# VHH binders against Mitochondrial protein C2orf69 (C2orf69): the designs that were tried, part 19

Target 1, 361 residues: Mitochondrial protein C2orf69 (C2orf69), of Homo sapiens (Human) (q8n8r5)
Amino acid sequence: SSCSQARTMNPGGSGGARCSLSAEVRRRQCLQLSTVPGADPQRSNELLLLAAAGEGLERQDLPGDPAKEEPQPPPQHHVLYFPGDVQNYHEIMTRHPENYQWENWSLENVATILAHRFPNSYIWVIKCSRMHLHKFSCYDNFVKSNMFGAPEHNTDFGAFKHLYMLLVNAFNLSQNSLSKKSLNVWNKDSIASNCRSSPSHTTNGCQGEKVRTCEKSDESAMSFYPPSLNDASFTLIGFSKGCVVLNQLLFELKEAKKDKNIDAFIKSIRTMYWLDGGHSGGSNTWVTYPEVLKEFAQTGIIVHTHVTPYQVRDPMRSWIGKEHKKFVQILGDLGMQVTSQIHFTKEAPSIENHFRVHEVF
Below, E stands for the ipSAE of ESMFold2; O stands for the ipSAE of OpenDDE; V2 stands for 0.75 times the mean of E and O plus 0.25 times the DockQ between their complexes.

## First folded at step 8 (VHH; framework vhh_8emy_2)

Design w1 (from p07 with Y111H; at its last look DockQ between E and O 0.45; V2 from the best seeds 0.00; counts 0 for: pae E 2.7 > 2)
Fold by OpenDDE, look of step 8:
Structure w1 (fold): chain B 361 residues (1-361), chain A 122 residues (1-122)
Amino acid sequence: as target 1 above (361 residues)
Amino acid sequence: QVQLQESGGGLVQPGSSLRLSCAASGFTFSKYDMHWVRQAPGKGPEWVSSISESGSYTNYATSVKGRFSISRDNPSKTLYLQMNSLRPEDSAVYYCAKDRYSYLYGSEFDHRGQGTQVTVSS
């Protein structure tokens, strides 16, 4: 009885080369503007800029037919984001003994999330001027606040003027930085081509140096037309504590419209997002004053509210959910385009879901 | 139940030092930012100092900055306030206060103790 040992051919484990697509997702380098003055030289904020994806593509000079009116560059869209508590630069958050667990929601990471949500847009993160205990965002340059960043809204703090001047200055600074980087890339590549060809001695004759007139290649100065604030459109986003800025802007609308430049800026705002608004104050997390909201309704701005149970179902802050409901109701009654979504309604209130609103709005 | 018990107050001369203590119980002390507030006779409450849950970050009112130091010992659940270079204007009842919220939206005081009297007089 010849027991034919069936050699089980061990199937050679095809080591599937996980092509780690190291998608070098060229981490779009955010431009940091450390001190941008606004309304006053002493009133400054830090800004982070993530440029739109399209600006790094070489315009291949397709020989454009000279007769086509250069299509006016499509109006540049800008997203202005106001961060909440805990949020900071990624390097700072990773080293923070308390905030490190929220590093996924760093300013750079949120700018990246917003760049996916708003394709072909410039993403501006406008950092608060102060953080209490390196944790609580205080928007002192936009709204009157206590030591802890709880707002006291009024009609005349100058938040619109500050924001407008901040943008003017940030635009100028960003253009100068981009222009200098473009010049430095060109100057580095020109120096590398001086390959020292060794002087081979060959003696031969004086044939006439045809002076090749180096045609000065017209430095087509890419006229980086400074993005005129006049041709720009804006989306404003407040997250958590950052919503206090948006609220303050609503209080100032009536007065702000009296300035022609600020009125033009207001008219350029297309949409506003309140992402899970909240602060440590006992009221006015949401603006519920009919007189303020009536002025807001005249702007034609589209309103989106995205909230979580962490804010609107907090038993210790029961006014937040009531005010939110009232805000949405009043805007609807005024005929505004308003949307309201409550995310994660089947889950327990959590800080995690509070931050996750960025992924789902 | 949350309990905060302040101690270490007294009568002292101008320029002297005093150390206040606050014993905390009934909550997870290490998960809350803690505060000192004071109230002088006929005045409203004044914030004095705050310390983060880890003890890594502190903040002070302008009136006490450079003179007072807040610290905490999380294992013993104790908050401290070292007060140096005391002035008559520092005379008040000092209260230890617990932050209402953990992590986010802090700086709303949930609970305070009975307080400890500090009197600075010649």
Scores: ipSAE 0.841, ipTM 0.937, lowest interface PAE 0.5, mean pLDDT 87
Fold by ESMFold2, look of step 8:
Structure w1 (fold): chain B 361 residues (1-361), chain A 122 residues (1-122)
Amino acid sequence: as target 1 above (361 residues)
Amino acid sequence: QVQLQESGGGLVQPGSSLRLSCAASGFTFSKYDMHWVRQAPGKGPEWVSSISESGSYTNYATSVKGRFSISRDNPSKTLYLQMNSLRPEDSAVYYCAKDRYSYLYGSEFDHRGQGTQVTVSS
């Protein structure tokens, strides 16, 4: 573990200066949706949105003529990321007496990593609804969970319906919020000291307040296009505890695809990543039930598993490595496209390398 | 060798208060989350409360929230449970438990020691 003052801090994953300007800019570019209702309006999740297209990780001044630059079409691909334990908004993590050492793996910073990894995609971070001791992520809205967030999987909890409704509502909310953000940025760029502006930015029934504009949000699109479910495709990523959500979705496939809208959503999922899955439940870290995996194999979804010794070579949790191998083997035997990588195999298990899977997958 | 020694139990009337202590040795106490678990005769174990390694965060079972308070003193390697407004249904053997790991993302707590009996009689 290293001091947060050190430029060479290791346990937090911080490289170089902690508050570099580019890191501040990237965190500022995330849109936070603080209350997104799911299938049950009384149960909501917090989401972050980051768009990779049009706002890159390292902005480069283009050498070309700006008049030749066409507006980028809105991304059609969406990455849905389910974080693990400890991960929270950067501002919360930096003020946490125990979690500050992991600030480089904040929701915003991981969203930035994913935006670089998946260009031309919207990046969605779907936060758990409860954190035990402000440390352990508990996905109560997706899977039956104990006090520490360890799952009890079943076929009828409703995770697919919750995720689908969460996306429907998040897309609508982001459309409204991005319209306000784009207008605010535009107004902020104008010189406020020269207050001789016209009565409104538009004379066609729009007012300076965005309330009426929101009634016609599709017709008032700004430079930063909101996401749309039409023709959307998805990649799902679970990291550590977040893998419990992916596992629950697998258990529900047979029943969930009976709903026309949910089946269409399932068919729009192209790829799923399990990044170093683990929880404190004592068993069932990886899905090994052949009937469940048979349903999954019928989807044709591309599967990636990325693990480290921290999870798969823990002698006190020896089932994790065995279950991972069985998961990959069964899916491969069923004809599914599965990529499996074990990272840092020549190094001792460490929390640092557990998080660094984000950099090497 | 990890040692956990619970004390402070007893026979009390409803509405009384008790303070349980747990003396810890054989591990770096300040690096572990700590827990209280109780078990009534003929029933399974029930989680009561947890406290983070620094003591900054706590969680409680719904049945005890607002009545019980968990705390720790890392220099003296001691965990506490202040129990107020005791009810007959709080009667149980109380165990302190160490989290299994000193690091995040694989945590699973252990139940160790003989416990201390709390009996609340009308």
Scores: ipSAE 0.407, ipTM 0.764, lowest interface PAE 2.7, mean pLDDT 79
ESMFold2 (binder alone), look of step 8: mean pLDDT 83; pTM 0.852

Design w2 (from p07 with Y32H Y111H; at its last look DockQ between E and O 0.60; V2 from the best seeds 0.00; counts 0 for: pae E 2.8 > 2, grease 24.25 > 24.2)
Fold by ESMFold2, look of step 8:
Structure w2 (fold): chain B 361 residues (1-361), chain A 122 residues (1-122)
Amino acid sequence: as target 1 above (361 residues)
Amino acid sequence: QVQLQESGGGLVQPGSSLRLSCAASGFTFSKHDMHWVRQAPGKGPEWVSSISESGSYTNYATSVKGRFSISRDNPSKTLYLQMNSLRPEDSAVYYCAKDRYSYLYGSEFDHRGQGTQVTVSS
């Protein structure tokens, strides 16, 4: 069974070990960018990059003008994921005396899930800049937040500018890192258990007779390209606490569109997913202000909302379900394409099903 | 019935130390993050520090970091605040508080004790 099947069935030690090994291999395939500056050089975020399988392959097989193909990279799709509370790098989660039980939802493992969901895309995990008690994700660089990361939304914070500059800088940094990594991987003779071990180089091994090598999965051999903003398109995904970033972006749309570069970025956003949004703030979990949603509806962005009873059927937080319905209703009345699903309705609310939304959205 | 009982306050001179205690009952203490909040006369409540369920992680307000230390003893259901190098600005009623769930929910003072007075007189 797969990692997702193992997590669903709650398998014993042998099944968990095999799933953990596969997830461990894919965690090693993620590129970690430890300090990416945003709109202010002193405001940085950590980002994680995973390129989904199949990127650029179809373009490589097409006949074409060699001069044209070299100066024009293919259009790219990028998925930007904002994690929730508890989520961190796998190593940090396994050492956490409370969060270790959710290690399967580490940043790396979710990136892998998203790479399967969006197979022709670059997957970016944008980590919050502060975690209170190493547990509560606080998106201080995107939205005014209290000590626990509960948001105070406004139109002036600068989240769009910060996100845009993060992407500009992350794309540049990833190009430098990928070039250096391909050289070092070859020189160090990295052992790969799969054919993706060195996507930046091709071993070939074709001198004399034809030989089969798993090392043909180098970037040049698979036509892998570094991330690029040229004609790029975007999907934004917020999970749980990470939805506060998406909400803040909505509050800023009217002002952010005044900058030509940010307006072009906004127009490149195709889809936004709200996955089981929630925070400790007591209200405003979903945007319900008609003037804000009117600006959002003009973008034509496709909206998906996916919720579970953990958030929308909690008697102690009854506003979440009401706000979710109002968000969907207002956008629908404004003519926006919006899809809404509630998952696990036959099961009791649980933190486990909250995380499992990643498997069913 | 959630019960929180703070103790250990007093009148001290600047530079002194005090240790506050909070005895908890009526809930599973080890499954809740715990907090210290203080309130000076005529001012709103101010968060001081937090500690995770296991005690492994702590956070402090900038004004007290390096001087105060939060800890907990889960078997005895007791929360502590060690306050060193006390300043007149630290004078307040100190309350312990719990989250109803493992994550902080609302700022309702109904989930705090009656408080213990700390007065630092010059």
Scores: ipSAE 0.401, ipTM 0.755, lowest interface PAE 2.8, mean pLDDT 79
Fold by OpenDDE, look of step 8:
Structure w2 (fold): chain B 361 residues (1-361), chain A 122 residues (1-122)
Amino acid sequence: as target 1 above (361 residues)
Amino acid sequence: QVQLQESGGGLVQPGSSLRLSCAASGFTFSKHDMHWVRQAPGKGPEWVSSISESGSYTNYATSVKGRFSISRDNPSKTLYLQMNSLRPEDSAVYYCAKDRYSYLYGSEFDHRGQGTQVTVSS
């Protein structure tokens, strides 16, 4: 009875090198611009800027053929994002007893998502001026609102003038901040390691330490070309409550075009995105006035709508889905370039899917 | 069924204090922002105060700011309004109101109680 000892070949644990792709995703540093004035010094908004990834144009010092026209700097594209409810700075959201669960949708994180969606673009997050209960975004500087941020749209609130002046001032402030090399990088990670150098007393002799000339590593000054408003193109994005700003801009188009500077700004807007628009008002979640939309159709702006069942299939707010459908229909009938997508249609309505629209639009 | 029952109203002199209570039932109280609204005779409803679902954040109408304090006890499902330095202009029926939605689109009231009368007179 020859007990053939089956040598259990111990399968060599292939230590799968988890390539920790420590993608040091160099967290592109966001510049915070506090209290940027708009058209009125009393009307200010906070802005967050995420600069375009400068291609490190290694200026290969190709011997400059003197006759090459300096390539006009490529027209700078700017994405303007208006946040929804709950959204705030990541540090504020993580400490918020109610909003901490949505921290993935912080202003910095969304700016990063948008920077991937819109490569080589400047991403501007324009914060609301007030938050009711630190939760509900109130765009009081752009649209007449009740205490809770529900909009009352009109033709003369001055949203375009405010936005235009915010951009003018923000551009100037960003240029001055970049020129001063005072990127106050809010490096979260400056944990000052207080290396308490214990004073070890050792007495030893004064040998002439050759002053190693610390070669100044040329900090490649990312040549932030100062954004010029005159050569800039714009994409506007409203998310959830932020869509009230976009809607107010539509109501003001006819009057806003009378100002030459604002008309030039309007002509620089290429695309508008409504991401799952919603507010606590009982109507005008989507603009359905033919006279307003006729003025909008004359701009040639491309329109994208991305919605979820959370907004357009809410039984308590059944007008939202109806208004959305009507909005898209009217724009189509007016000959506008309009797209409409309903995301997560096979899933139950959820706040999670409401936010996830940022990943799929 | 959602039920809100206000209490603690009465006749008081100017400068006095009063504490209103609202007992809530028929919903998950701790998942809704709560509000006080008031209505004086011949006037429309006026928002008075709001409190977040956790109780961590509160807002007040300018007319009552610094005099009124909203609070909540989630375990007992009770909302409170402490009213100090009462004025004749504070005379109204006070209503407890439930926010329709949790988290997003707040401050649409879907339910209110019967109210409690507050009268401030000399």
Scores: ipSAE 0.846, ipTM 0.939, lowest interface PAE 0.5, mean pLDDT 87
ESMFold2 (binder alone), look of step 8: mean pLDDT 81; pTM 0.835

Design w3 (at its last look DockQ between E and O 0.48; V2 from the best seeds 0.00; counts 0 for: pae E 2.3 > 2, grease 25.8 > 24.2)
Fold by OpenDDE, look of step 8:
Structure w3 (fold): chain B 361 residues (1-361), chain A 121 residues (1-121)
Amino acid sequence: as target 1 above (361 residues)
Amino acid sequence: QVQLQESGGGLVQPGSSLRLSCAASGFTFSKYDMHWVRQAPGKGPEWVSSISESGSYTNYATSVKGRFSISRDNPSKTLYLQMNSLRPEDSAVYYCAKDRYSYLYSEFDHRGQGTQVTVSS
């Protein structure tokens, strides 16, 4: 009875080297601008900037054929984002006893999401000037609001002037910050090289120091030409409560166009996104005034609406879905390029899906 | 049914203190921000104070800031307003109000019958 010992070939556990691609996704450092004045020195907003991924154009020093007109730097595209309720800096949200569950939708995280959605664009997050109970966003510098941030829209609050001056000042501040960082990187590397003069003693002869004229390498000061607001294009995005700013801008269009600088800014706006707009004001979640929307139609701005059942199917706010439908209809009738999408229609209304609109629009 | 019952009002002298209470029932008290509002004779409603659902955050009207303190006890479903350094201008009916929404956005919906506060010499 020859017990054939079946040698159980122990399958060599191929330790699949999980290449933890520690993609150090170098978390693009957001630049925080704590106090940016608008049109009135007393009206300021905090801004967060996520710069476009510079293609490290390794300028391969291809011998520059001197006759190629330096291609005008492609017009810089800027995305302006207005946050909703609850949204704040990630550090603040994680410590907030009520808002911590929504930390994935922090200002930094949303800026990152938008940077993927809009490649090669500068992402600006424009914070509200006040948060009631550290929860409810109040855009008091853009729109007249009650204590809770519910808007009272009018034609002359100065939202366009405020936005324009915020951008002018933010652009200036961001350039000064970037230029200082570039100078500090160069100064740190130059100091480290000089210290190791080891005193080797050796004696010998005086041969003539050819003064190597250190050719001053022309510090090609990369003239970071301040991105002229004049050559910039803009996309405006309002999310939830942030849509009150976009709505106020529509009310002001007729008057705002009278100022040459603001009219030029308006003409630089290519697209506007309303992401699941909402507030507690009882009406005008969506602008449905034909006279306002007629002025809007003259701009040629492309309109995108992305909504969820949380807003447009709320039984407590039944006007929102009606106004949204009417808004899209009027814009279509006026011949505007308008798109409308309702996300998560098969799911129950939820705050989770309300925020998830950022991932799917 | 949502019920709010205010108490603790009365006639007091200027400079005195008073503590209002509001007993809440018929809803999940700990999921709503709560408010105090007041209405003086011949005036519209005035917002006085708000407190977040957790009690961690409070806000006050400029007229009462530094004198009034809002607090809540979620287990007993009670809202409070401590009023110090009372002035004749604080004379009003004080109402406890529930926030309409459980999380996003804020607005008053349900209020109680109110409690009368009269500050007089």
Scores: ipSAE 0.874, ipTM 0.957, lowest interface PAE 0.5, mean pLDDT 88
Fold by ESMFold2, look of step 8:
Structure w3 (fold): chain B 361 residues (1-361), chain A 121 residues (1-121)
Amino acid sequence: as target 1 above (361 residues)
Amino acid sequence: QVQLQESGGGLVQPGSSLRLSCAASGFTFSKYDMHWVRQAPGKGPEWVSSISESGSYTNYATSVKGRFSISRDNPSKTLYLQMNSLRPEDSAVYYCAKDRYSYLYSEFDHRGQGTQVTVSS
């Protein structure tokens, strides 16, 4: 795959005009950030970035006749994706004896799907800090979690602060990494020397995920804006287990907005997507507390919920469907813009359709 | 009905080793993650270790990491815990436990009757 190899090649045929590298291929390369600090220097996450395609705003009419003024660069939009259980780097998933069958939903492949869905946006995949048995995503840096990654939500954990600092640090690191990679010529020995392993901040089994791809990018060949927080806007997407992060953020809204920087960040969030949220634990898959949802409704954030029978019609986890309906109903009654779609309703519940929500939302 | 039977406990000196076994029946053993849990007198249950369906991945409580090793043999439907460098603090009844869910999601569901491990000088 193009992200896992650190080099993307699309030779194609002779159809149409051809560059040495296609602009789409160069802009679709994933950049792995192996250790991004958050609010606490001991709490870090791995991130993937798939940079948005962007043309410069400079205009040149003729040689020797430069434009007399330049327009301001357009505001950037960033999509923040929190993956679910099973999802990992493609190479790790293919070596897992149970997870290999879902390799098409790797972090890299979902980033590519999201880039097509949000074509003028930067795509950030924010990996959990711990994976129990290399399968169960545990968002310990965002929410108090048991050994399986099931959440215990509260108002004071610090998820907003952690996310904000992750973005500040990730934007700085991505600028440095893109610059270094665009100036380098790599061979197989060089690629091996640049491999890294992810750190662990909790007692879990994620130590065996020491795999990182080395990326090579030719970003200097075209006008491209690096990621920036200035006047940026955000879409947040949680899938499956990753929805626990979005839920924790809701619990924190009232306290988090007291910080001026965090309040500005909250106001920059346009849209939040809950994609087929689910976990064990018997409750709290969807936020149903009216006082929490009242604070959320005041933000004016557009809410999308997309679910499948796998989560909302599972007899072993019957609370999920009831909680989803209540979440949507309360927010709608509070006047919030909420869309809600149930996909694959004529098909039997399946893990396949759970993942296929990425194709239809 | 799900049945889990632990064996291999005993009275040993500090620094000794023991190997616990758990025979499983009444469910498709190879479709479930498995766990070891222990309970000392007057204390609540404590998670010790977990192993994935295939046996390829394991996890341990910090108190036992580096000293204990979990394994499974799916054809014989047997779970094991190799316990090395035993300490008095490891004294407890040890239970094997079945996960509630096959494949996705994780939660304890059933445990056996246990086997006593006592470490004393």
Scores: ipSAE 0.479, ipTM 0.802, lowest interface PAE 2.3, mean pLDDT 80
ESMFold2 (binder alone), look of step 8: mean pLDDT 83; pTM 0.848

